# VH-VL binders against Protein AF-9 homolog (yaf9), part 2

Target 1, 217 residues: Protein AF-9 homolog (yaf9), of Schizosaccharomyces pombe (q10319)
Amino acid sequence: MAPNTRVSKCQISRPILVGNDAKPLTKEEKEKAPTDHTHTWRIFVEGVDGEDISKWVRKVVFKLHDTYNNPTRTIESPPFEVIETGWGEFDIMVRIFFAPEAHEKALTFYHHLKLHPYGPRMEEMKASGGLVESVQYEEIVFNEPFEYTYKLLSQNPIGDGHGLAVESEPDHPFSQQLEQDEADKLDFAIQEVKKTIEMYKQQVQSLQGQKSSTPVE

## First folded at step 3 (VH-VL; framework fv_retifanlimab)

Design a19 (from q3 with light chain S35N)
Fold by ESMFold2-Fast, scan of step 3:
Structure a19 (fold): chain C 217 residues (1-217), chain A 123 residues (1-123), chain B 111 residues (1-111)
Amino acid sequence: as target 1 above (217 residues)
Amino acid sequence: QVQLVQSGAEVKKPGASVKVSCKASGYTFTSYYMNWVRQAPGQGLEWIGVINPSGGSTWLDQKFKDRVTITVDKSTSTAYMELSSLRSEDTAVYYCARSGYVQKSGPDYFDYWGQGTLVTVSS
Amino acid sequence: EIVLTQSPATLSLSPGERATLSCRASQSVDYSGYNYMNWFQQKPGQPPKLLIHDASNRATGVPSRFSGSGSGTDFTLTISSLEPEDFAVYFCQQYSNWPYTFGGGTKVEIK
């Protein structure tokens, strides 16, 4: 077996989806939730195109708004998500810990929780009965990854080969080509997210169409 | 260069509230987290909480969540920490301290600090 | 929360001597070989100043006589040869878990 050492002059990246979905509470859900809560929401970290990221992510820590009981939520197995109820929009700190074999530092960022229709898709969200999806892509970049991580990611590329290794130059660490490659990977991730969301909305519309055709009692 | 300038010393009675300001300059205010840390006379440092100046979201040590409010005024690049229901044990120097970029991963270490604001709580 | 214990509370030394300061964490601050431990220097009437980040990396402008070492739960700050300006209080600080916590400090004072 080969020693688990760093791959020199190498950079490999992997897109992930970080986001939330939300919907207004149903009558039944309101009975179980605090009186002032208006929505149920889910924050998540997921792979693009259904990738099982637990192969390279060990755990995700979500730091919620301080008004929640036990606001620091550590999720050590997939799905890497937290489901709660609430009334306000706020930022959630997200810290991703990679598999120990990767020997990589944890990644920390934040996601702004969206409960209400917004942005370019606002009309679509309103049309869905208030279902809100706020999903962002994050390009996780591993510089001089250990051979374990390099093999895992390079042998299982995403879509059109996104997530492939790119050589880094010491004199000019980021080339125009590397920047363009990362932009292309990002565009691919955005398109995949859009497709997934659209498919989900189609399923919801189909289900609502079927229910509305049911004879009234 | 980066500077964090805090408001002047305050003397308060038990039960009152205090609001300390921290005016930032020399960098893009909304691009870095702003933390608040206190130090009782002759004692160690205690982290109070942090704010994302871009959105105003805060994360506090649970010990302070019921008494502390951190806010920002982006137009003046100023962060505020308000502590209510003051007790004599809240007598301390309160510091603001900048940490990492809000939009990228990195170590969250406090690279620039304000000069400190002494808050004295006594009869 | 992670409790940081610094020892000794005070070090009485002369200029030119070596100072060794300890910081012990109640649980590991290591993840995948990265140690989420920082060191700060504080002089009377001044705010703390970052000295070492991530256990062993000197902050910009920090003299080479300062070095950090250790992993997991046991960390050391070493000053190889004390200069007059090094007599100060030193704090360790972890950012592995929320809330972020500081040690109680070690005062390095002139003998």
Scores: ipSAE 0.591, ipTM 0.803, lowest interface PAE 1.9, mean pLDDT 84

Design a2 (from q3 with light chain S96E)
Fold by ESMFold2-Fast, scan of step 3:
Structure a2 (fold): chain C 217 residues (1-217), chain A 123 residues (1-123), chain B 111 residues (1-111)
Amino acid sequence: as target 1 above (217 residues)
Amino acid sequence: QVQLVQSGAEVKKPGASVKVSCKASGYTFTSYYMNWVRQAPGQGLEWIGVINPSGGSTWLDQKFKDRVTITVDKSTSTAYMELSSLRSEDTAVYYCARSGYVQKSGPDYFDYWGQGTLVTVSS
Amino acid sequence: EIVLTQSPATLSLSPGERATLSCRASQSVDYSGYSYMNWFQQKPGQPPKLLIHDASNRATGVPSRFSGSGSGTDFTLTISSLEPEDFAVYFCQQYENWPYTFGGGTKVEIK
């Protein structure tokens, strides 16, 4: 039985990582994979700093390229990931569903699967035998959350105080930006995503009446 | 105002291919997913697939994956659906329909539809 | 895939009467207090038009005589008093999971 009340003028955010890693198939793996496949890869949704996100994320649906058998993969318990083999890069749709008590609509993201060395770390990836990592840093923002979500997230803050309630402000819809600076210490993929987040923040701040992409009723 | 305008009716022989177009106007073409849905005469609606116009990535219902190709031409804000190896049961009105925002979460409903393209497969 | 079953297939009524249309899903389309169920209206020679989204919310410009209700696997579209322009085919559609699926439709026709 969840309380049917929202916490007025309150905004709480939680960071997550949406990304993939990949590596060339070994001799042994090649024997078990389709003949044209070159890599094994993993798509995932994970918490920052090892947070157990299953406390507030209950289901993640990954929609793979249509050439895969059962391309819609529903994961209802951690780890929220899918491991596959392939040869091509493509977009994966990622839909995140929250705890039923939260009364929040699902969020849909897309992630471009990276299999081949790329970007400023390309030479490093080549030198490592083709190990690739591409990770997006996403902020999930809850505007006027139900008391259930407010209590759950505020009781378990992480990083620079993520999950702490703050009064909603039109030009500051996200938690402190200091955690984004810390993200710069991680893989190159996260550094690239930081730029995307800044562009996204600019877009959100320009909207009239909307402070985040998280749908609320 | 948003408008989706589709190409005209087609009559094809079994085994042929058909390519239907959907020209978008009134919004940023690359910012919204474009879907294809068909309806056989007197029957219900059947979702075929969707394309991300920004990157060109597609996701199809498994029933169509071996015969359907969805593409876009960003310079003309036009989406295409090509269906190959036509059978008589492919006779249907084919619709394009816009859905949710590509770059962020938001309402994911089919909010604007093309007028439909009748494809008749007859021998 | 989630299968949607609409009933009745045909509903014969007169203007001014109440119409009640049913849609049943093979599995729940609810999550986190939301029902991922939409309703469309289709008139002959026209594309479908969004009527109701998320089970109970009217789309912009849709008259108040249209209402949606239900949760889980059982959903209803109600037209409180039929107007001449309401005689059409109505489809339910789920977007809880891919592939997106539609019901077979209910035709509301003049008696």
Scores: ipSAE 0.378, ipTM 0.720, lowest interface PAE 3.8, mean pLDDT 82

Design a21 (from q3 with light chain S28D)
Fold by ESMFold2-Fast, scan of step 3:
Structure a21 (fold): chain C 217 residues (1-217), chain A 123 residues (1-123), chain B 111 residues (1-111)
Amino acid sequence: as target 1 above (217 residues)
Amino acid sequence: QVQLVQSGAEVKKPGASVKVSCKASGYTFTSYYMNWVRQAPGQGLEWIGVINPSGGSTWLDQKFKDRVTITVDKSTSTAYMELSSLRSEDTAVYYCARSGYVQKSGPDYFDYWGQGTLVTVSS
Amino acid sequence: EIVLTQSPATLSLSPGERATLSCRASQDVDYSGYSYMNWFQQKPGQPPKLLIHDASNRATGVPSRFSGSGSGTDFTLTISSLEPEDFAVYFCQQYSNWPYTFGGGTKVEIK
């Protein structure tokens, strides 16, 4: 409708956390849960460093395993989370919808729900009585964002320039150098996060491969 | 040049399994979701499921969850769809179709399709 | 699941005539100004070809005689003046919710 409300040649991004935590059910929780459930778990979408993402995220849709009642959970206000009980690990589809003012299409992610100790922190998780955390960094990138989104995110950068806008054609050489330096810092951070996510995915894939090669019953 | 090339036609008996392949080229295989869609002769299109080639996670239409397995081989940029316990009603052309960026904002419509694989199930 | 109903099932028209195809969704497929509705063209023996994405945007290489419109639950594909190569089956498809679903198709055939 209003094509001239976008900031051309601009890219701005925000890191978010997508993940779950889980713990074995307490005696009291077992009395309230289905008899075959072993854990309580939480799936969430959260800002890094406590950022209030509700300023630019309007709702998050979590698609749980079909064995759950109402497996499609739409969360329209923070905290963007679902708390449930269960016995099995499965993939949760996560779709993030942005504030209408952003005029951005929803993004779809997946997260493998972890209930059991795993990965490099496996011994730590076992020592804690089975408390599990599985968290992914995801970088949300806005290309040619609407002015509202650009102003909101560029005026409230997070950490080492996270959320800093990257211009395709800076006005001045010194501004170009400064923006390039900031872009390099952001790119480095993004690459480190992507490596962490990739290692997590490979561990999940390895565990899934091991489970699939072993008869359940 | 993005191309999706599928394996050749299959003829199966009821109760058998079939495994169809879809070899991708011209793009980074792990960066896009891969879907499977079928079409019975003279009928409409039916979405079967999708796989994230990066992690291997799949989401299937409820109708297929007990009989379909979707997998990938990253080393050959190939996706597979295996359908078990075949019935005559499974006779269809099976298509692979690319959608959406896995780790980035981008188009999430079915932009490239394989040529299709005819699977015939007859006694 | 979202059910897509296409009408009519068959359009018998001559070259040069206008074709109007309807697709109705059982629930809203819009969010934040975007309609998660696509249109595909399929010719015998060929895979579907993307024509229109997000209700109204023509895919690369698609002629301007093809246009999409609508929002919410009601969508239309229009071919302003049929060419011989346009006689085909057309499907709408939503990607608002999983599972992704297709309409039953509208066959545009020569009268």
Scores: ipSAE 0.096, ipTM 0.598, lowest interface PAE 6.0, mean pLDDT 81

Design a22 (from q3 with light chain G33D)
Fold by ESMFold2-Fast, scan of step 3:
Structure a22 (fold): chain C 217 residues (1-217), chain A 123 residues (1-123), chain B 111 residues (1-111)
Amino acid sequence: as target 1 above (217 residues)
Amino acid sequence: QVQLVQSGAEVKKPGASVKVSCKASGYTFTSYYMNWVRQAPGQGLEWIGVINPSGGSTWLDQKFKDRVTITVDKSTSTAYMELSSLRSEDTAVYYCARSGYVQKSGPDYFDYWGQGTLVTVSS
Amino acid sequence: EIVLTQSPATLSLSPGERATLSCRASQSVDYSDYSYMNWFQQKPGQPPKLLIHDASNRATGVPSRFSGSGSGTDFTLTISSLEPEDFAVYFCQQYSNWPYTFGGGTKVEIK
């Protein structure tokens, strides 16, 4: 299906979420973890709005801090994530490999692991018992993609129809339209992050209800 | 103009430690990864590790993780590589080398190198 | 680790002759039609200098007489007509997998 031809004068983009969540270890989890570990955390690469990114992402390589056993973690099938325990914040290198049919080079970047409440949502994280989310909205841009990528992404738009192909124009970059599309996609990603925080709050509340410390009498 | 200037040659006894510096200029120090590579006399190159100068996070070849520490001083745009418990096999020229942009990058290759620092370990 | 084997270890040639240097990887360094292989030139007392990145792309300022080719596990660096300044040691390097690894080098020396 994939031809040896790029779609000329074409640019198509796809949003992806890269980030981590974390929570303090429960008493049961502390028994299984190294003595100095304080949190469990998850690093991930995910689609927005529940998109199955495995259709265009083949594998993700996470390079953790060298204190971890086998610090280079290659994840070849979804979910593209690593779950670990630890005590310190550090950078994780993330390398995304696309489906071979896309004929695209891998992308490499890093994510700073967050374990403690921070930023504009710090109060929400504290209210959740220390559940933390640090999620970045990343826009993956394919310039003159091969027909495989063009067809796959253009037939499956994200959000309210965003992610559609845009014609490349060297001397007239898509300033107004592209900025609006990017703003809409960012708003969508922010909603996904808010939804995830709300789900974690609900999980903590349900678990705290089961472990009620309120005396019967 | 991008320049990486390393500290001068060192002669150490077995069991000692050595700390090599690499001072960067001509670019934003915290925007690019800094690598360390060594070369024993007449031999090939061996990658030691890399640091993200922005946060100080490091990633080392497993062979070196127990003896190497890579650090940075952002105020002086200087990277350091410290190697402990020196052996005669550690005699080599040690190079710093810049690689890709830290926020988001594609192909990772070493575009600028320091002049090298000869570390001789002899009894 | 991916092991890179360069051959020959030494290549003795005269100015004007063609040099062909080989680099063989213990496993494929290709992904999605891209070859994650670089070539460096090193002269005595100097650091390595990037010549070719991604198997076949010349680095900025590198003369057209240098070319890279190959894919998978077999790669070649070619110097079409040796100039006096080209007598040096050449290293291949892969960045397909961590840790990054280098070949043992090929010394191109004058006859």
Scores: ipSAE 0.485, ipTM 0.780, lowest interface PAE 2.7, mean pLDDT 83

Design a23 (from q3 with light chain D54E)
Fold by ESMFold2-Fast, scan of step 3:
Structure a23 (fold): chain C 217 residues (1-217), chain A 123 residues (1-123), chain B 111 residues (1-111)
Amino acid sequence: as target 1 above (217 residues)
Amino acid sequence: QVQLVQSGAEVKKPGASVKVSCKASGYTFTSYYMNWVRQAPGQGLEWIGVINPSGGSTWLDQKFKDRVTITVDKSTSTAYMELSSLRSEDTAVYYCARSGYVQKSGPDYFDYWGQGTLVTVSS
Amino acid sequence: EIVLTQSPATLSLSPGERATLSCRASQSVDYSGYSYMNWFQQKPGQPPKLLIHEASNRATGVPSRFSGSGSGTDFTLTISSLEPEDFAVYFCQQYSNWPYTFGGGTKVEIK
């Protein structure tokens, strides 16, 4: 596609999840981790409703705290995630890169890593043995995208119209629409957190229900 | 119409703390990054840090990380920058500046600036 | 961090003359066809005012006599014919990497 073939007065959006999960280290995991580490955690960028975001995301760069070896982690294929161990909460820079053909700037998010139960879901997290989920529901807005991006995303709509292309000027009316939409996005993020915690609880209960009377010798 | 209004000038003694406010209006406060930048008298601009108002996540220049806290009050659309353990070298005009849309490709340019807050550190 | 070096430190010119200001980055500020470089104008007692973004795009309301060019590590701000209100300090700024950094500034003053 030639430069300057942008789709005039057009905006197209995509919802994504940026977040982390975490849990306390088991006795076995503590023996394999640095002595001061207390938790295992995962930082991720995921599509909603099972979307394969690798179709439009080229790579994700996670910048961890400088105390980690090789703190800049470049992930060029899904799943876009990093799994580590640690003891402290800190900000992780998450930079999303698009295909060069899109002629789009990289997108930067900062996510505060959560290791300890917090917020309105604190009781659920404590009940699960300290399992923590901290997920941000974000909407990526492509303003006047090149035809490459417009065609790619408009041919693969998500859900009931969520994250579809909107033809409008990037002015007051569009800003109001995005603002009013944030409450619904928050509700969706809360439901995703609940699902993940519940699935993990079931997995933990299954493991705890298994008899350990035949240890490896 | 976008406007960023900062708190008034402060005079502090060495070792004290200062908290500067920046009240935003004319746009959705949580949708744009808010930066803090300072300028010593007659000198250049120095970036301090940025906050994502929606989540409260901050990224600071390493030089300031042990002395600066950036926070927001969503109910009043106000950002705060608190600098502790003040030294004479901290005498500067402190600016808040809006940058890119948080849900759009990349952080963008600083399009709107506050009027500045002069912080003087003297004995 | 990316270091931005502006030259010259001072330009002494008369109204009507052409001004050419340079900004050099210690490493490339380009990504995916865009140059993450801005130019600001600052007058005494005022906050900086955005002139140019993404190396060559004029901000809203900025006169056509201002133009930006360059890519990678070498950038230029040009004022084709200086007006009295253009005598000010000009700063370049990169937003390619954290921390964001500014050049030392070029002062354009009356000869």
Scores: ipSAE 0.000, ipTM 0.466, lowest interface PAE 14.1, mean pLDDT 80

Design a24 (from q3 with light chain N57D)
Fold by ESMFold2-Fast, scan of step 3:
Structure a24 (fold): chain C 217 residues (1-217), chain A 123 residues (1-123), chain B 111 residues (1-111)
Amino acid sequence: as target 1 above (217 residues)
Amino acid sequence: QVQLVQSGAEVKKPGASVKVSCKASGYTFTSYYMNWVRQAPGQGLEWIGVINPSGGSTWLDQKFKDRVTITVDKSTSTAYMELSSLRSEDTAVYYCARSGYVQKSGPDYFDYWGQGTLVTVSS
Amino acid sequence: EIVLTQSPATLSLSPGERATLSCRASQSVDYSGYSYMNWFQQKPGQPPKLLIHDASDRATGVPSRFSGSGSGTDFTLTISSLEPEDFAVYFCQQYSNWPYTFGGGTKVEIK
């Protein structure tokens, strides 16, 4: 059997959507929910452009607020989501575990659950009866991926050329020569830039109809 | 340089509450999770919970959820752990410990620890 | 929760001797080729210090005489030749599952 080894000096990325949607409880839903709950919400991890991410994601663990029964929710098959009811906004930890063949360490995100109209789309959300969505466009970067991951992702590119291999950015031995605090400051600055870029990418990937319904002030 | 500096030792009576502080410096406070871990004299370590300093959200071990509150003051880069309804079994050194980067790219280890705060509960 | 059992509770050895410390998990802490197991050293009056992460990777500044091995549920910390400063308590810790849990510790003491 062919050994699964790392592809040297190679970097390949894949975008995912991490986010939630929410809406006020209907009369029927409220009868089944705790009396203080006001909304139903869904937290999810999904592929972009309809990608089936279950080929490289094996499970997703959502760690909810401790007031929920069994707050650690492990989802081992798609759809990678949790549907619940509640009244408050809080952070959900999301840990993504990759297929064993990928030999990649799990990634942990947090997502702030949004239940109430907010941001540039606030008026649209209010007009819809309180339908809310808060979605982050996250790019997962595999540095020197194992052949399994490289082949899977490079053979199945998605919009914007994601899944195309690029030569690795040099990050060693630079990170090893710096104190952890200096590396952390640099990583923080890089992440802020990446967030700004991803916000623009999200806007570009919006549907024409959706774009016209979400005026920016 | 990363430093976590905790408040001084406390002596409390059963039924009281204690609030331990952990002041962080040398890094962006809101970018890393802060954990609380305790150790009874001569015993092992017990994880209490973690806070995301950016939003203030907490995740606790179920056995502590009814008695522990973890909070942060971002203006002073300080995390707090308050334990209520103290019992003699709560006598321990309480540590704060930093873990992974809240976005996604950091290691999930307890890489920096405070010096510890001894809390003694006795009548 | 994952329970970690360390053995022996106490290991009495002389400087220059090899120390072998065991940590057993109640369920696997492995996923996708990684073992989510760490080792800490603690000296009296001090906080724990990270020695080994991910079962076998030494933390920055940790001497080469310290090595970690194992996978699944069985893990070992080895000190190839004890130095005077190595007499301490050692704890294993898993971060595969929430809540994070620690072993009960192994005290390495001078014979």
Scores: ipSAE 0.592, ipTM 0.813, lowest interface PAE 2.0, mean pLDDT 83

Design a25 (from q3 with light chain D54Y)
Fold by ESMFold2-Fast, scan of step 3:
Structure a25 (fold): chain C 217 residues (1-217), chain A 123 residues (1-123), chain B 111 residues (1-111)
Amino acid sequence: as target 1 above (217 residues)
Amino acid sequence: QVQLVQSGAEVKKPGASVKVSCKASGYTFTSYYMNWVRQAPGQGLEWIGVINPSGGSTWLDQKFKDRVTITVDKSTSTAYMELSSLRSEDTAVYYCARSGYVQKSGPDYFDYWGQGTLVTVSS
Amino acid sequence: EIVLTQSPATLSLSPGERATLSCRASQSVDYSGYSYMNWFQQKPGQPPKLLIHYASNRATGVPSRFSGSGSGTDFTLTISSLEPEDFAVYFCQQYSNWPYTFGGGTKVEIK
């Protein structure tokens, strides 16, 4: 048996989504939440196209605003998420830890929590009853990964084969193929985010139909 | 490989309705918003509205809300814009244009346009 | 609605010259560090073609001689050295707020 060793001149990557969704509290939720809280929100780390990232992610640590009890939340099993209520927007630290066998250092991301409609589609978010989604596409790159990681990710490609290993060169960090692979992965991530927003809109339309008592649609 | 192909020119009398089609190919039809934009001869561009092809939800410019209906047929990847109570001022080339759905993580702009459909309203 | 004013209405230039086109918005089109302004090129009998998105990012296949700049309410499209195929009408368009609006256009014509 060869020992677990690094694969030289190899780079392999995986896309993930880091983000939050949020909505205004319902009357029932307001009764259970602190009186000044206005929204329920979820911060998450998810794979693109429903990939089970727990195969290579051991745990995710979310550091919330210090006003929360136990602001450091360690999630050791999927889904890698935290659901809370609040009234303010703030930065959340998201630290991703890999399986010990990977011998990889943890990666840290910062996500600004969005509770209110924003951007060019602000009117759509308002029309949805205030459902907000703010998602970042992040590419996790493993340079000269250990054989464990290389084997695991290479044998479980994402989507159309995106996320496959690409040979890396110190003097040429980006190749045309690597750039194309990243573009393709981004397209998949964008499609997943679009699906999530569409699901929220459909749910709100269903609820608005029930509230208005106008079932003819 | 993305293509938006629109129906042919129409000549209508005042008071009539016109329905323009836009057939999409080369991408997942339900994943992108479809917009309608018009341009009167020698004039600038005017946004009419947008539809989410997945759910059928529409958002229209206020000036068109009473006269425009935007619909889709998912089975044929075709969007439709119907304009009623036509006036001579409605004489224009009508375009469909694809836009993005998500702002933060992806493109959100009119990246592909149909060839245009000339609608002439005359007595 | 956000009103976009383009100037000048017409630029009469020769091939090889630099073209500078202005677009002013009645209110800011910036949000969260992004400028939601696009530029389109339109030739007679053709639909508009996207040139620039997010004020300064060239669309795929657009030559490097085209560049966009600006933020807030003031935006510029620059063509560093006009080629014969660049004589066309150029429109700015904002997508920060609904309804989406377009400028009146700047016609770049051969001198």
Scores: ipSAE 0.000, ipTM 0.422, lowest interface PAE 16.3, mean pLDDT 79

Design a26 (from q3 with light chain N57E)
Fold by ESMFold2-Fast, scan of step 3:
Structure a26 (fold): chain C 217 residues (1-217), chain A 123 residues (1-123), chain B 111 residues (1-111)
Amino acid sequence: as target 1 above (217 residues)
Amino acid sequence: QVQLVQSGAEVKKPGASVKVSCKASGYTFTSYYMNWVRQAPGQGLEWIGVINPSGGSTWLDQKFKDRVTITVDKSTSTAYMELSSLRSEDTAVYYCARSGYVQKSGPDYFDYWGQGTLVTVSS
Amino acid sequence: EIVLTQSPATLSLSPGERATLSCRASQSVDYSGYSYMNWFQQKPGQPPKLLIHDASERATGVPSRFSGSGSGTDFTLTISSLEPEDFAVYFCQQYSNWPYTFGGGTKVEIK
């Protein structure tokens, strides 16, 4: 293996999705869950546009609410997710560890778990039987990355050129507000697409269920 | 200047509860995690838990989760740690300690500490 | 949880001597080329004070006689020439995994 050196005057970024989905427990699921639980939920870290992020993310640690057994969940292989049941909304601390070859410090942030219909899409979520999605777009920026990271990301660009190297700007660090504005726009678009897909899947399941005889009270 | 000022010493009986305060100044209170750490007399340090002051969410060491509640009052920039069902082995100096940014951060450290609050549990 | 073992428990030395303090983790605290290990100094009646972060980075205002080294599971804090004010208890602390954990401490005392 060749020595891994930094690429000077270079900045390369990669988007990821951090979020959760949730749905009310079915009658069968309710019987198997703790009596106070109302929902099944999933917290995840995923690539955008189907990217396999395990090529540069090695491990994701989710720190759940203390009421859960073993609230620190370490996921060392994809999918980087945790599936649980619960009744309350809370913050989940998320720490992303990169591949050792990247020589980048872990990133820590939190995600607020959403179980109930909310926001501009509240009525549509209610119409779907309470299926909820809360997904955030996060852009991970590598400043003067090691050659390994630079080659990996630049050889596999995402969508509209995400992951393309740009010259780093030492006088003006990337604005958190500008990043947030762009993230919010993309997050909204991604959530709408995911919502539509899930509604379609639920509709198909509902139609298939109608073909089965249901017991009459 | 960053300062963390804790409440005064407490003497409690077994089975009682104690609530220790930590008043922060000199920085934006809601932008940094606040931790609680204890130290029994002559012994090492033991991490209790952390709170995100902006939302009030907490994460505790599992051994404390059934007895500890950490809260904040944003209007006074004060964090609180309440420990219930006190036992003699809870006798310790309790410290608050600031760590990293809450929204998005790399690794961070306990950079500022309160002066400590001695809690004595005696019959 | 990651257990940190410090040795020796007590180190008896005279001013001007070199102090070497060890901290061993039950599993690696390294990730992506970084060691998630910190060192603190504590004097009687005072809270701990951050000395070293990320295994080898000296905190602001800490004298150059203090240095940290090591990686993986084996870490060292070195005081090149002890000053009278350096006689204190030193703790290592990891932040690679939750719960965050501290070593039992090494007391550096005057001989």
Scores: ipSAE 0.482, ipTM 0.764, lowest interface PAE 2.4, mean pLDDT 83

